# Designs tried in a protein design chat: miniprotein binders against q56419. Part 183

Target 1, 326 residues: q56419
Amino acid sequence: MEGRTLEEVQEEVFKRHGVLVPKKELEDLAKALEEAGLLLTEKVEARLKEEEEKLKRERPMRLAGLSYPEGEREARAFLEAFRASYPGEGEEARVLLMPHLEPSRVPEVYGAALAALEKTPPPERIYLVGVAHRPLKEKAAALPVPFQTPFGPALPDLPALQALDALLPFELFNTPLAFREEHSLELPLFFLKGRFPEARVLPLLVARRSPELGEALKVVLRDFPGLLVLAVDLSHVGPRFGDTPLTRTLAEEARRRDLGFLERLAEGEPEAALAFLGANPTRIDGVEVVASLLPLLRERKGKVLAHRLDLEAPTLSAVGAGTLVL
Short names: E, the ipSAE of ESMFold2; O, the ipSAE of OpenDDE; V2, 0.75 times the mean of E and O plus 0.25 times the DockQ between their complexes.

## First folded at step 13 (miniprotein)

Design oa8 (at its last look DockQ between E and O 0.92; V2 from the best seeds 0.67)
Fold by ESMFold2, look of step 13:
Structure oa8 (fold): chain B 326 residues (1-326), chain A 84 residues (1-84)
Amino acid sequence: as target 1 above (326 residues)
Amino acid sequence: GSEDLEEELEQAIEEAEELAEQVEEHEEAGRVDEAIEAYYKLAKELARISLLARELGDEELFRRAWREAIKAYDRARELLEKTK
């Protein structure tokens, strides 16, 4: 009973309705409600604990049969079809920015990422940095377990993850449940594992900007060279995100913000890219990742390969996606 | 507020000093795996000192602690390379 004694409740019921409920009956009701709430809480906690223990061993596919094929043969054909949706040539990437939006919505953007990977020497490891959609205990997190894919498990680079954790002022491995449904890692990983089957992975999530993460990664990448992947989406506009219905003006502004952001990143000016967005009126979700990784992005020049602002007809909203090589 | 941060900083320094002693003991005894683990723990605590110093506005300690974190990390890496 929120801030009231049973006697106060009894008095209010009598005052409003003329019925005096004996205190014992009110006590029995309060006890029953508390017991029911405790049982529901215990059941939820037991399920979450079980899921957490499973995630300490592996991260299973959650989107197979939904976003990409379950079978390896079909998955390889899927990759080929996506590559074909982008007729251009890629460029070698030391850093790749690619989306985590549903692949069928932006096929040429994922195709551009595949084109870049074709020009990229197979790395020993991939630093895959996504956006946390569930709370983390810290600004960033990792899950040092195999991630299942149709191409086999993407194995973690345990030595590099241990080294990264050693240079961070916070615990890196303490939020395994945040990875359970995290598509910002699973969707890009499908494409990366398909092209680099021997690469190990550092699966990383950013919830809030962490300059410490970028400084630590700069040191770790010195000793553990690899491909850095920013798995981020761009503008989010329309009613799903708190705006009026999507208008031509809003869509044009979102596209302008997306491209201006990407172009400044391509010039090696990540601080200028962030400043260009100001208060981030079109809600580019890549900003927290970019703000964390400044030391790795400065003075690294490259090229925007693709961009799409994709409409969500059912929600009258749009999400931007791009491919950038540095 | 900042008083809590100063207490955290003092505790982090004490922990780092304890870890530095453990590192010396492990290296002198030739316990390489334990030394590597202790160096990594020391690097992490020095990174924590660096963050706390920056939050307190002590730019000199922020930079020094970060350099010392990298040194501890580098020593762990050197020991690991010798065992390959």
Scores: ipSAE 0.814, ipTM 0.943, lowest interface PAE 0.7, mean pLDDT 91
Fold by OpenDDE base, look of step 13:
Structure oa8 (fold): chain B 326 residues (1-326), chain A 84 residues (1-84)
Amino acid sequence: as target 1 above (326 residues)
Amino acid sequence: GSEDLEEELEQAIEEAEELAEQVEEHEEAGRVDEAIEAYYKLAKELARISLLARELGDEELFRRAWREAIKAYDRARELLEKTK
């Protein structure tokens, strides 16, 4: 790389494609390109363009064989095991808040989501709203293509996506590369597709609070009714997130924030839930999603089905996960 | 700055006016599919106007443009239902 840093390449790619390429991928490419005598930027751009063209057709599985089984039979057994991990019964959901954390970390929380889905009539469509862990060009985005799952492709609801785009003051179909590795959609979609194989999906990502998204969705939901799913995690505390190692005090604060957030949502007071978090010192992941969906969450009463603060022992860090039905 | 937003607002208004004319032409000609597409585009531009108005502090235009965006959307939906 004559004169450009990996950071400069990352920034250039972000400016052009609206995607932050992980440094590790750039490092691996840099090594390969040093051997090949090629410019990193050209190879990265060519690869990103190829990936972007593929994402015009489908979103392949990234976590199959890692976070969940690739094979359908094994995937069904996986669903059953997760459902079995939650001993309770679910309730019918009109809105489902569920995690997107690695399933093995919080099996009973996913089990609670499955329990809720058992009591939910099969929806025609699922509005799946995840968290963008990568920058988007706009506040929110959608990918209007099939998402691959072990249960077959989750097909997009193109008419409903078009209707949503028509009511947004920005291009909804932006930053396709942000969806390539976005786990906040892939993980919950596994469970949703496994339970509702015939449901169409609206895969949505929120990077920043968009009140417009909630208002637009409120109108769209009138004509295109469906299940709203918020795929969000809760507190992120410990060294991985800039804190000291997890202590009893830090864990208690994380739980207090998580439960206080979920309980206020369960009472139909999403503004109170956001206000309760203030500066969000425990870094609840779902804040921007909830802030975007206020019109859809107001006055909806529900129930917290599960919560866990899961310790990642190697890093002495913890992530909160919850399941809420509205 | 504010000048850039005002220019963007003016452009969005102009585009919305052009789309409104196209909608009328398509409806009068009985080009239903083209009218539906034009209404969705019009709804989008009206939504854009609404956002820009809010950013500029024009609350009246914000609300008016949003109502018109929904109206354009609803008209597209009405036409779609009649084609089924």
Scores: ipSAE 0.356, ipTM 0.754, lowest interface PAE 1.2, mean pLDDT 89
ESMFold2 (binder alone), look of step 13: mean pLDDT 87; pTM 0.853

Design ob1 (at its last look DockQ between E and O 0.95; V2 from the best seeds 0.83)
Fold by OpenDDE base, look of step 13:
Structure ob1 (fold): chain B 326 residues (1-326), chain A 113 residues (1-113)
Amino acid sequence: as target 1 above (326 residues)
Amino acid sequence: SREELEKEIRELEEKAEELQRRAEELAKDPNTQEEAIRTEVESQRLEAEALLKIAELTKDVDEAYEAYYKLAKLLARISELARELGDEELFRRAWEEAIKAYDRARELLEKTK
């Protein structure tokens, strides 16, 4: 049985999650994945069941020591350094669009998010909407458990999560295993928890556009006010994503698509933002999230604080990241 | 009478279950998808009616809360199914009623605090 090399796992994790996990951590992940057995054996099923049972209690850190420091003191220094990487001032956010890309790739974009959070009154709760890079049973899902961070656990807002589930035509609490390795929540949550340690969180994933989610959230937000965070990346271009190697023309197109998308969102025209992308030839990651949240984005004006198209040199590919406040 | 209402609830639930089974069978054939959706809507309407009766009959606040919670969810599902059918009027009405059921559930929770 030709065991996938650590490099293949790294590539797959990177393809699926946009995070370059160090080989050693891939060894641990591969050991965890080997131990999790890619083969639907009884042992794999038993382990997946065990992991699912653990996820009923908490979501442990997966990227601590990799993407961010595990220790609280070091994590605080990390936040300060990222904030320092953005020379501008932020604006108050009611809605924050920020990346979920590996922080080291786009430090100033995360810095811009931190700058916005500095101008934002501490919310009682954060609606954190990420992208599902794994299949969900339903269009969207939530995990109603504490998420571990270097700053302590991010506690779920159970009453607000329950209220949201009541207004959805499907079970919100589905596919807990999709959250186990999902970085689209973990990475933004590090920054959010670091800035707002007392805020409760609603960790949400979107796999497919769910207009129902936006309508339900609009009602829930009336009774449970909070900060809405869209944790999304932008364009994905180059060989890793099925394109030719990055060229000036391809990079310019990616930037044009990213900025054109963000600017229309900043004008309070989310439908125009989606229409502008058309078939989404540069694979903007956040399309399904934005399409799900239209009722919450309409008529909200804001500002683009940062944008970067980051080159991954080994694959000649690039990923767009941006920070938008509304 | 309470007994008559309990009987009516049981009859609604039984009929809803029958329609749900029928909808599931219809959904297996690509040629009967619309009929499957319509049948599911009717099943869910009966369940919604049963839940409303439970919520109005019960003196237990927790039971009433659970009934309104489930009712909101069913009405949200009916709204989605109506959208799939292109029934805009049912879509709108079901969603408005879902919000009402949700609000009733919220009112009950606030009373228990």
Scores: ipSAE 0.789, ipTM 0.913, lowest interface PAE 0.5, mean pLDDT 91
Fold by ESMFold2, look of step 13:
Structure ob1 (fold): chain B 326 residues (1-326), chain A 113 residues (1-113)
Amino acid sequence: as target 1 above (326 residues)
Amino acid sequence: SREELEKEIRELEEKAEELQRRAEELAKDPNTQEEAIRTEVESQRLEAEALLKIAELTKDVDEAYEAYYKLAKLLARISELARELGDEELFRRAWEEAIKAYDRARELLEKTK
């Protein structure tokens, strides 16, 4: 019944162009539209509250069957195909930078991450730091629940998360809904859980640079050692991101910025990497994460294993992705 | 006596609550933002003192480490407020004390394993 009223009102509004309607009928129509908007808002809010309650228990897969296979056997074969896309050897990582871009777009970049994981002793836990694509109530957040994967649930390291929360000037567990669709955790986690099935996870998001997060993590990692993963993308250029259409010159600038950023990180110079970007004219995605984690990146030398600036021909745009071990 | 210590804790908590309300009122006026932050720091210091007394006086190890974790968080908050004020000495000192409180909580947790 309420849906019928909305449809009739929308139909009348759609037809009002060029048709004179009595003032009383226009006033009734305006009131009906206002009331329908209030009901829609209430239903949306109720659904979001329901979703938030579900996220307090677990975070389900959202991209199975879209970005990676749902079944474990197929998922294992998928991992092996990505490893094969990178013919090189990896290097042991205490810190791994890897993308969160759609995996099929940058297969050798994810393959390089897998190669690094092959050389990395299985960690007790993984600090997985992604980029919040939805607003957070604070600069950073965590969700202390199992994240489902085709390889089984990635279990949270609750003692380490509690310890981290105790060293932050804000509540770490602050925005469950921001995790609902957050691919910057789900996509890297697929690869990480597939290679380290026994590791627990600290699923972290950064919305805005948080120097206090890095200082707290430095202390927590002393007591809860593990693998630190920066799940970030690099340059974003072209009309999809507010630029003119991608030119060869803009693409070369984006590549230069990506590689200059990664190379300075590989030299153990994260402040120099940030300074190199200045105002960040190619919108490198990882800046807020790196700026948060400076104490964990300083003086840690390593190697860039892979990079691609991936062309989006239909949008005349491109996104950069890289793999860095420290 | 234990009764006197419990009274001291309640008095600290009551004063901290009063200061917190004052800080919230001061924060509404852009002309009193620095005073709001300084008042909040004092409120947090009193709460931290109360938590420290609880943590060191309780015989329940579970209550002790939980109090030390809460103390660490309050000290981290004081450190951040000091950064906002540009008070580098308080920033450094509060952070060092936050780590000490955290370390005490960790030591207690390891003993209860």
Scores: ipSAE 0.798, ipTM 0.917, lowest interface PAE 0.7, mean pLDDT 90
ESMFold2 (binder alone), look of step 13: mean pLDDT 85; pTM 0.809

Design ob2 (at its last look DockQ between E and O 0.90; V2 from the best seeds 0.84)
Fold by OpenDDE base, look of step 13:
Structure ob2 (fold): chain B 326 residues (1-326), chain A 113 residues (1-113)
Amino acid sequence: as target 1 above (326 residues)
Amino acid sequence: SREELEKEIRELEEKAEELQRRAEELAKDPNTQEEAIRTEVESQRLEAEALLKIAELTKDVDEAIEAYYKLAKLLARISQLARELGDEELFRRAWREAIKAYDRARELLEKTK
């Protein structure tokens, strides 16, 4: 850790991963990284290469015991508690927009997602599209391996992934190391796997808007029908993100942007949703994902089930989260 | 003859590789970016022609499926490059052809089940 405090790392992890990793866990990780001699030395390269080789076989849980329980029984109780936190009923989803923020911060938003999933017939496959908080070699990427969960491995749909790759102008299977610590897939996948244990998954990350992804997926979905999940957060405001401390005015603007974005998506007008954000001054996380998936979101009407702007008190910053069904 | 077709495929691949190397060299100069993209399009067209020949001539269904998927990918790349050039006609045509190649792969896959 050349000069970075654990707080800076925690902040970076939170900025990158929307997960507040406990300081102690960061200490343990830092110590493990230190003990592992993970200086940007030949050893780090060798270890990264080893981890990359492991990622050819499976993606292990990174947030088990932190963001969700590791044990299956406890994990099921966790799901039930989150469902209970949302007092409403869900609607059937063909497209689900849900958060990837630390679940404990926005339990009712995840509860709303679970409520929607209760009304959704079990899909054969789930297209899980997250946000890349690390650089990708291409605009988007996939990892065609099992993702570990407390409910067993989420198995990839290899035929559908191959079909998708065939219709993309770039290599879909790129940057496997970007998936290693990517919470934007892991956290939603916990809820999805818990509800649909037999569904195969297409774990996708978007770093930059790729219109080609949406067009390719539109074709693939014809032959490989499934649930489309957008795992995205909404506004990011406050000092952690370059703003002044959260004020009533800033919070109202964040909520206005979040809800205005979600409502236009619910009306089947994704281009209007993007246009409404303009320069995206409140830094809605899901913009590049939505911009990539326009062909799949057009003319689909739905409903906003939940929204929350959650305050991170130590940094006087806030992150928006929402659940939308289409 | 099969031998003549194999020779033609090799010639297409060799020419495609030459054009690809040229495109990569042109891409190093900011002043030749458009020419680099055009050269890459021509390289990919030759590779696409080679793959189509392989797909249509092979007796191996798995090889045909692979060739059609690779062909779809090349055509998708040509479509993207065409859009970068502002060639709307080539963009739309290449994408339609990419879907056709994909559909051929899918048809073969379904028949093998």
Scores: ipSAE 0.832, ipTM 0.929, lowest interface PAE 0.4, mean pLDDT 91
Fold by ESMFold2, look of step 13:
Structure ob2 (fold): chain B 326 residues (1-326), chain A 113 residues (1-113)
Amino acid sequence: as target 1 above (326 residues)
Amino acid sequence: SREELEKEIRELEEKAEELQRRAEELAKDPNTQEEAIRTEVESQRLEAEALLKIAELTKDVDEAIEAYYKLAKLLARISQLARELGDEELFRRAWREAIKAYDRARELLEKTK
């Protein structure tokens, strides 16, 4: 039934098996298969609706026991171990760029973020801006609910989220299901909540660059001061990402792109950082977030604390991660 | 009079709805995209005018706050549409007015604490 008429199917069966199946029997089979497919679709849709309704109340941990410990005591020890993997000192951050890559792959990069948080006065709230890995209905989205962590729930800053929504040309609360598995919020949040247990959170995702988001955030931050966190990864190179097998030359290029991008951001020149990447040949995924937040990054100078291009031996590929304070 | 004002608001909202439907039809045809955007801007402008009248004349403070937040959002939308048209003056004016409406909502919220 691959685009064939029932007559064509009937002829093919007769040619191969010597049996002439009545057209009605083929029609009954086709109808039954269509009905079974429709019922499966309805069941999946009902499940998705239920998941969406749950996400309107809270966002549960999905990576506890996989990427970080579930228990609070073990989670605290985990933070200490990660901090220890970065032997340097941090600096106070008004803006922090940190990764969302699996923590065990880049322990010193997360350790550098913890070092920066040690030097940062506890904020009233954290604007956590991640990268949407699922489609959003709009350029950006938020989910105004508690996010569970081993350190307790990270509570949403509802007044700040509502104020932000009021300054956007689109509905900010638009795609709850995109948050269900979104590690670009969950992984950084573990570290942030562990260091700032009293801070409320604005959990934001960017799918496509939104200059409107940056302009609105500039106004909202005036009234609701807090820590801005860009939870982004850097270069993605190798066969998993559509390149030839990873070579030393490709890895060195990815590192140069990552560091050149971060250095220009550290000089308060986010437009130059974007221009440096051009067509983004090493697929730095922080580009859309940076392009959205230009008003908040301009003329803000700082320092690159850490960088790692982490090799994925099984896929002959690599992903870059960095820590930048502004 | 209040009756005259309520009539003006209804007329603005009805016209805005008609223009929005027209803009949606125009948006289906690639050859009328600019006209669709201009029609949507006019629709949003009329709705913004209605919201401003509600916000300034309502006796209910919560209704005023809600109207100012909605007004800010509409003005942000007009600003975005103006940018799509290449109308820099409208883009910047609408954004300034969006912030002004937002600030009024914030002031009212602070007074009702």
Scores: ipSAE 0.812, ipTM 0.922, lowest interface PAE 0.6, mean pLDDT 91
ESMFold2 (binder alone), look of step 13: mean pLDDT 86; pTM 0.829

## First folded at step 14 (miniprotein)

Design ig1 (at its last look DockQ between E and O 0.90; V2 from the best seeds 0.63)
Fold by ESMFold2-Fast, scan of step 14:
Structure ig1 (fold): chain B 326 residues (1-326), chain A 108 residues (1-108)
Amino acid sequence: as target 1 above (326 residues)
Amino acid sequence: GDLIERLEELAEEVIRYLKEHGEEELAREIEEQIKDIIEALKSGDTESAIEILTELAETIARVLHRLGAPEELMQKVAILIFDVAKRLGMSPRQIYEIAKRFARAIER
């Protein structure tokens, strides 16, 4: 904290410009700047309120033309190219773990997710659980509006969302603005809508561990069956994420940590997966999602279809991505 | 006031669609059920109003789904039903029951 006196400001102006500004003029200027700051704050508040009101009707695309094509035909070709990037056949998913980082960085991983979706019967609804990159008023949130995609709007499953809200000890629809720019939902949703155009969606964000969410979802999934999708990235390593510069050894450790985590989930042992990360610390943004959804992941066995550590050489950093079916 | 206005809006959306598709008798039945909800509320019988709304929500969902109503209409009707349920002061258990019945009526 540094306070400058009017005398100090007056002296600096004199030294730089040879002009002695009367203190009254400096006082008037300071007051005008403070009043302008108040007007800017009011204007920002008004704009946020306007954006929040718009989000009550729909969630527009934010990454169209950047991370995926805006036009439907081009988006379809893009989706098929990603599927072609994975040479294997998928497996039916009851639960799908897929990434949410930039798709062009790990096309084979998204291709593996698409392969799994091809083997999965069309669900009535998709429970899409992402990671909050903005603060939430509660541990988790949802936005019950159509999410625009190049394949048409992904419609909310309003009955299932209301059922979930009814079981939670907090208001589910608590932070609309957190959904305005949220790639952990938008990027997986592009692929999910392309494969299951008729499925309704529950777009859910987790900011902090919510056992209440997992318990409620277990009940809701029984009465409102659907595909559960965990949209999470794996290891975050290097200076871009506040860590030491990536070395060959650290990259190898990150790959082993990612696979150890995924393999334990594939054995239906999510507590063991979390304990493994605790013993081998790394920054995985999906930890809070997995910790919240324990009741849905226990004793559910599956298979790791793909894993990639995306290397960003200029920053000596890396992000892990994987596809897991349960 | 507001609760009755929302019930009237729900009625208008559903009855208009039914009449446009030649379902004059179903339109009359739904109008009658909404009147029954209003009468129950006037007599202080909130429990009966909740029971009628729960049955009405399922009936509307089933009829609109059977007629192949557009998803936009189904979305709007669901929004109105849950808004009415909350304004009526329905408990979490009662809202959950409406949600379950509505969803099952519109399964693909």
Scores: ipSAE 0.832, ipTM 0.933, lowest interface PAE 0.8, mean pLDDT 89
Fold by ESMFold2, look of step 14:
Structure ig1 (fold): chain B 326 residues (1-326), chain A 108 residues (1-108)
Amino acid sequence: as target 1 above (326 residues)
Amino acid sequence: GDLIERLEELAEEVIRYLKEHGEEELAREIEEQIKDIIEALKSGDTESAIEILTELAETIARVLHRLGAPEELMQKVAILIFDVAKRLGMSPRQIYEIAKRFARAIER
């Protein structure tokens, strides 16, 4: 805050280089550097405004050709392969918990989600609740625009989104740029749109737990029935996440935390699931979403269909993913 | 000002589609309802404008859905309706009611 004075800079330059730079020249240089920084800031701000305006019309694919095929025919085959990765049968879901981890890392976990969707009557709409990886202006946000997929645009449920916005104590449509690269919506949406091509979507993000969101969604879901999807990952352990290299002991702890969390959710006890995690020592990703949605999870019994703690060999780290139906 | 422009845009989009699909009588009725909203606004009667908009939103949704309107048009009409509702200063409960009526009108 009280940085170097011009006199201190002038003295240091003379000391090191033997040149006395007049105070006026230092002032002129400082102004020029500040003006150059202002121009860079203006260019960045203009670019961000341009991106924000585009996002107010649609949300394009960011992961096509990387995480899933860009072409529709290949995308359909991709879905089939993922379903085949889980040889079991699903169960009907009123609420589905599924991952947002890179699909190729946990194919049977996404396959279990597809198996559950096979048993689920096509909904009018899907409440897709992901985890914000960029800051939001509020605790939660939505983006009421089509999300592009290889299966065509996933259209927003504008009436349900407006109803939800009306019940919240903050503007729901508050941070379009946070959706630009948000994989916690894009990756699950690929699977959901592929199985329910006619369902409209409420694309929602949680940054921080919001009891208000859960209470509002309880009301909205009553009047606008649909499938509730918690698009969350589980434990994050190992050096990439600040731990020692992944040991068998740490991996066993992560699995125990993941499964204990999921099982308590499956018993309709979301508060107990959160309490089981305590300080969340394995960094389960879904806690803020679950904490927001307590009114929708209480007393809903169900089943854990799949779980994997997937090793990231290059980083000696692991991430957990699961599939839960309620 | 901007509210009237949005109402006229809503009317234009809906009436064009209805006329293209042989619904001349309904297009005229919707045009009159929008004129009634504008008249109510000019006389300072926002309560009447809100009442008419609420009924109009459901009617528009029902008719466009019955005619098989493209989802692009349904989305644009919904955007216009909720933009008008907010510019009218409708309460959260009133906006929620329009949302329910619209959603019920377009349910499969």
Scores: ipSAE 0.785, ipTM 0.921, lowest interface PAE 0.9, mean pLDDT 91
Fold by OpenDDE base, look of step 14:
Structure ig1 (fold): chain B 326 residues (1-326), chain A 108 residues (1-108)
Amino acid sequence: as target 1 above (326 residues)
Amino acid sequence: GDLIERLEELAEEVIRYLKEHGEEELAREIEEQIKDIIEALKSGDTESAIEILTELAETIARVLHRLGAPEELMQKVAILIFDVAKRLGMSPRQIYEIAKRFARAIER
């Protein structure tokens, strides 16, 4: 009924179903829907407020027992199995690009990330930059609370977060509800916390490219050194994303885009990586994150450790994932 | 009112912990500094309040860290300090300086 008169709704129902619903019945239905909508809205608002108040203290696990084990012992075995899925050796990372896709879909890509972390000295802090799959009030946000993991809470680096907030032209601590179910942080954090239990974390989300974020982080990283992690997926192709079912041609294009993006990042040319994607027809997820972090990615040479385009067979769709060290 | 309340909360948390750990002299010194901040605020000397808070933040962080204060307390204290700093109208540069000093004080 958004913006339509009862008469217009009556006419539409008549056109679609051949039934003339009496205006009074439509009025009663509209009223009932309005009352139900109001009740649902109040209930939803009350629940959201409660959840927001909880998020002032901690971010609970949402994917424990689903995407990864809840128990610490099982979680350690999970990490070991994922590391074992990548047969190669890692390299020391100052910047790590890794996926946030469901781990079981791309185990060797997460394994490559773990391999890189094995060669990385334990950082004092981890700047974990994920993708906001929900709207943010600002271009980027942070949640300055402990994130629960099977390995104990990932504790925020409050001083570094405050330093970052101080250098941004907007309030960094915005939209706490966007973090509640954001998997782009939770999934990578499992692996990061498992490898670096003592590292503090800066959980960051990017909704839209923010050059200010990259410039601010460049300053902060100088005074507050740490590991920068880009938790991003690559191409999203197929029916779930508005394409035809995955074909060899579409898969080759997705791989070309993914690898071409990662290779240019590995050469220290993030602007060239973005330019290479153009309109991003295969919907690489990490574009806004990379675009925000350009100052931190420039002139850094690295290596692509892993890549996979994973087929979701039920939807004939595929998602690209990669691991890059810089 | 809110600013003074947050300062008093900061004082209570820190002083309680210090007294519980036998640091009565440090507790008194911190209490005095917080009083000085409050007095500066009452007199309209915001600049002095900011200076005292900046030094106090580092001192609190260092002392609590040295005593092995629980992470929960360290977080609570950090939150209170930065809330006070924001309420004082500290510039981004001044807040950044507090953050830097606080972080250095708790380095491991």
Scores: ipSAE 0.305, ipTM 0.696, lowest interface PAE 1.5, mean pLDDT 90
ESMFold2 (binder alone), look of step 14: mean pLDDT 82; pTM 0.791

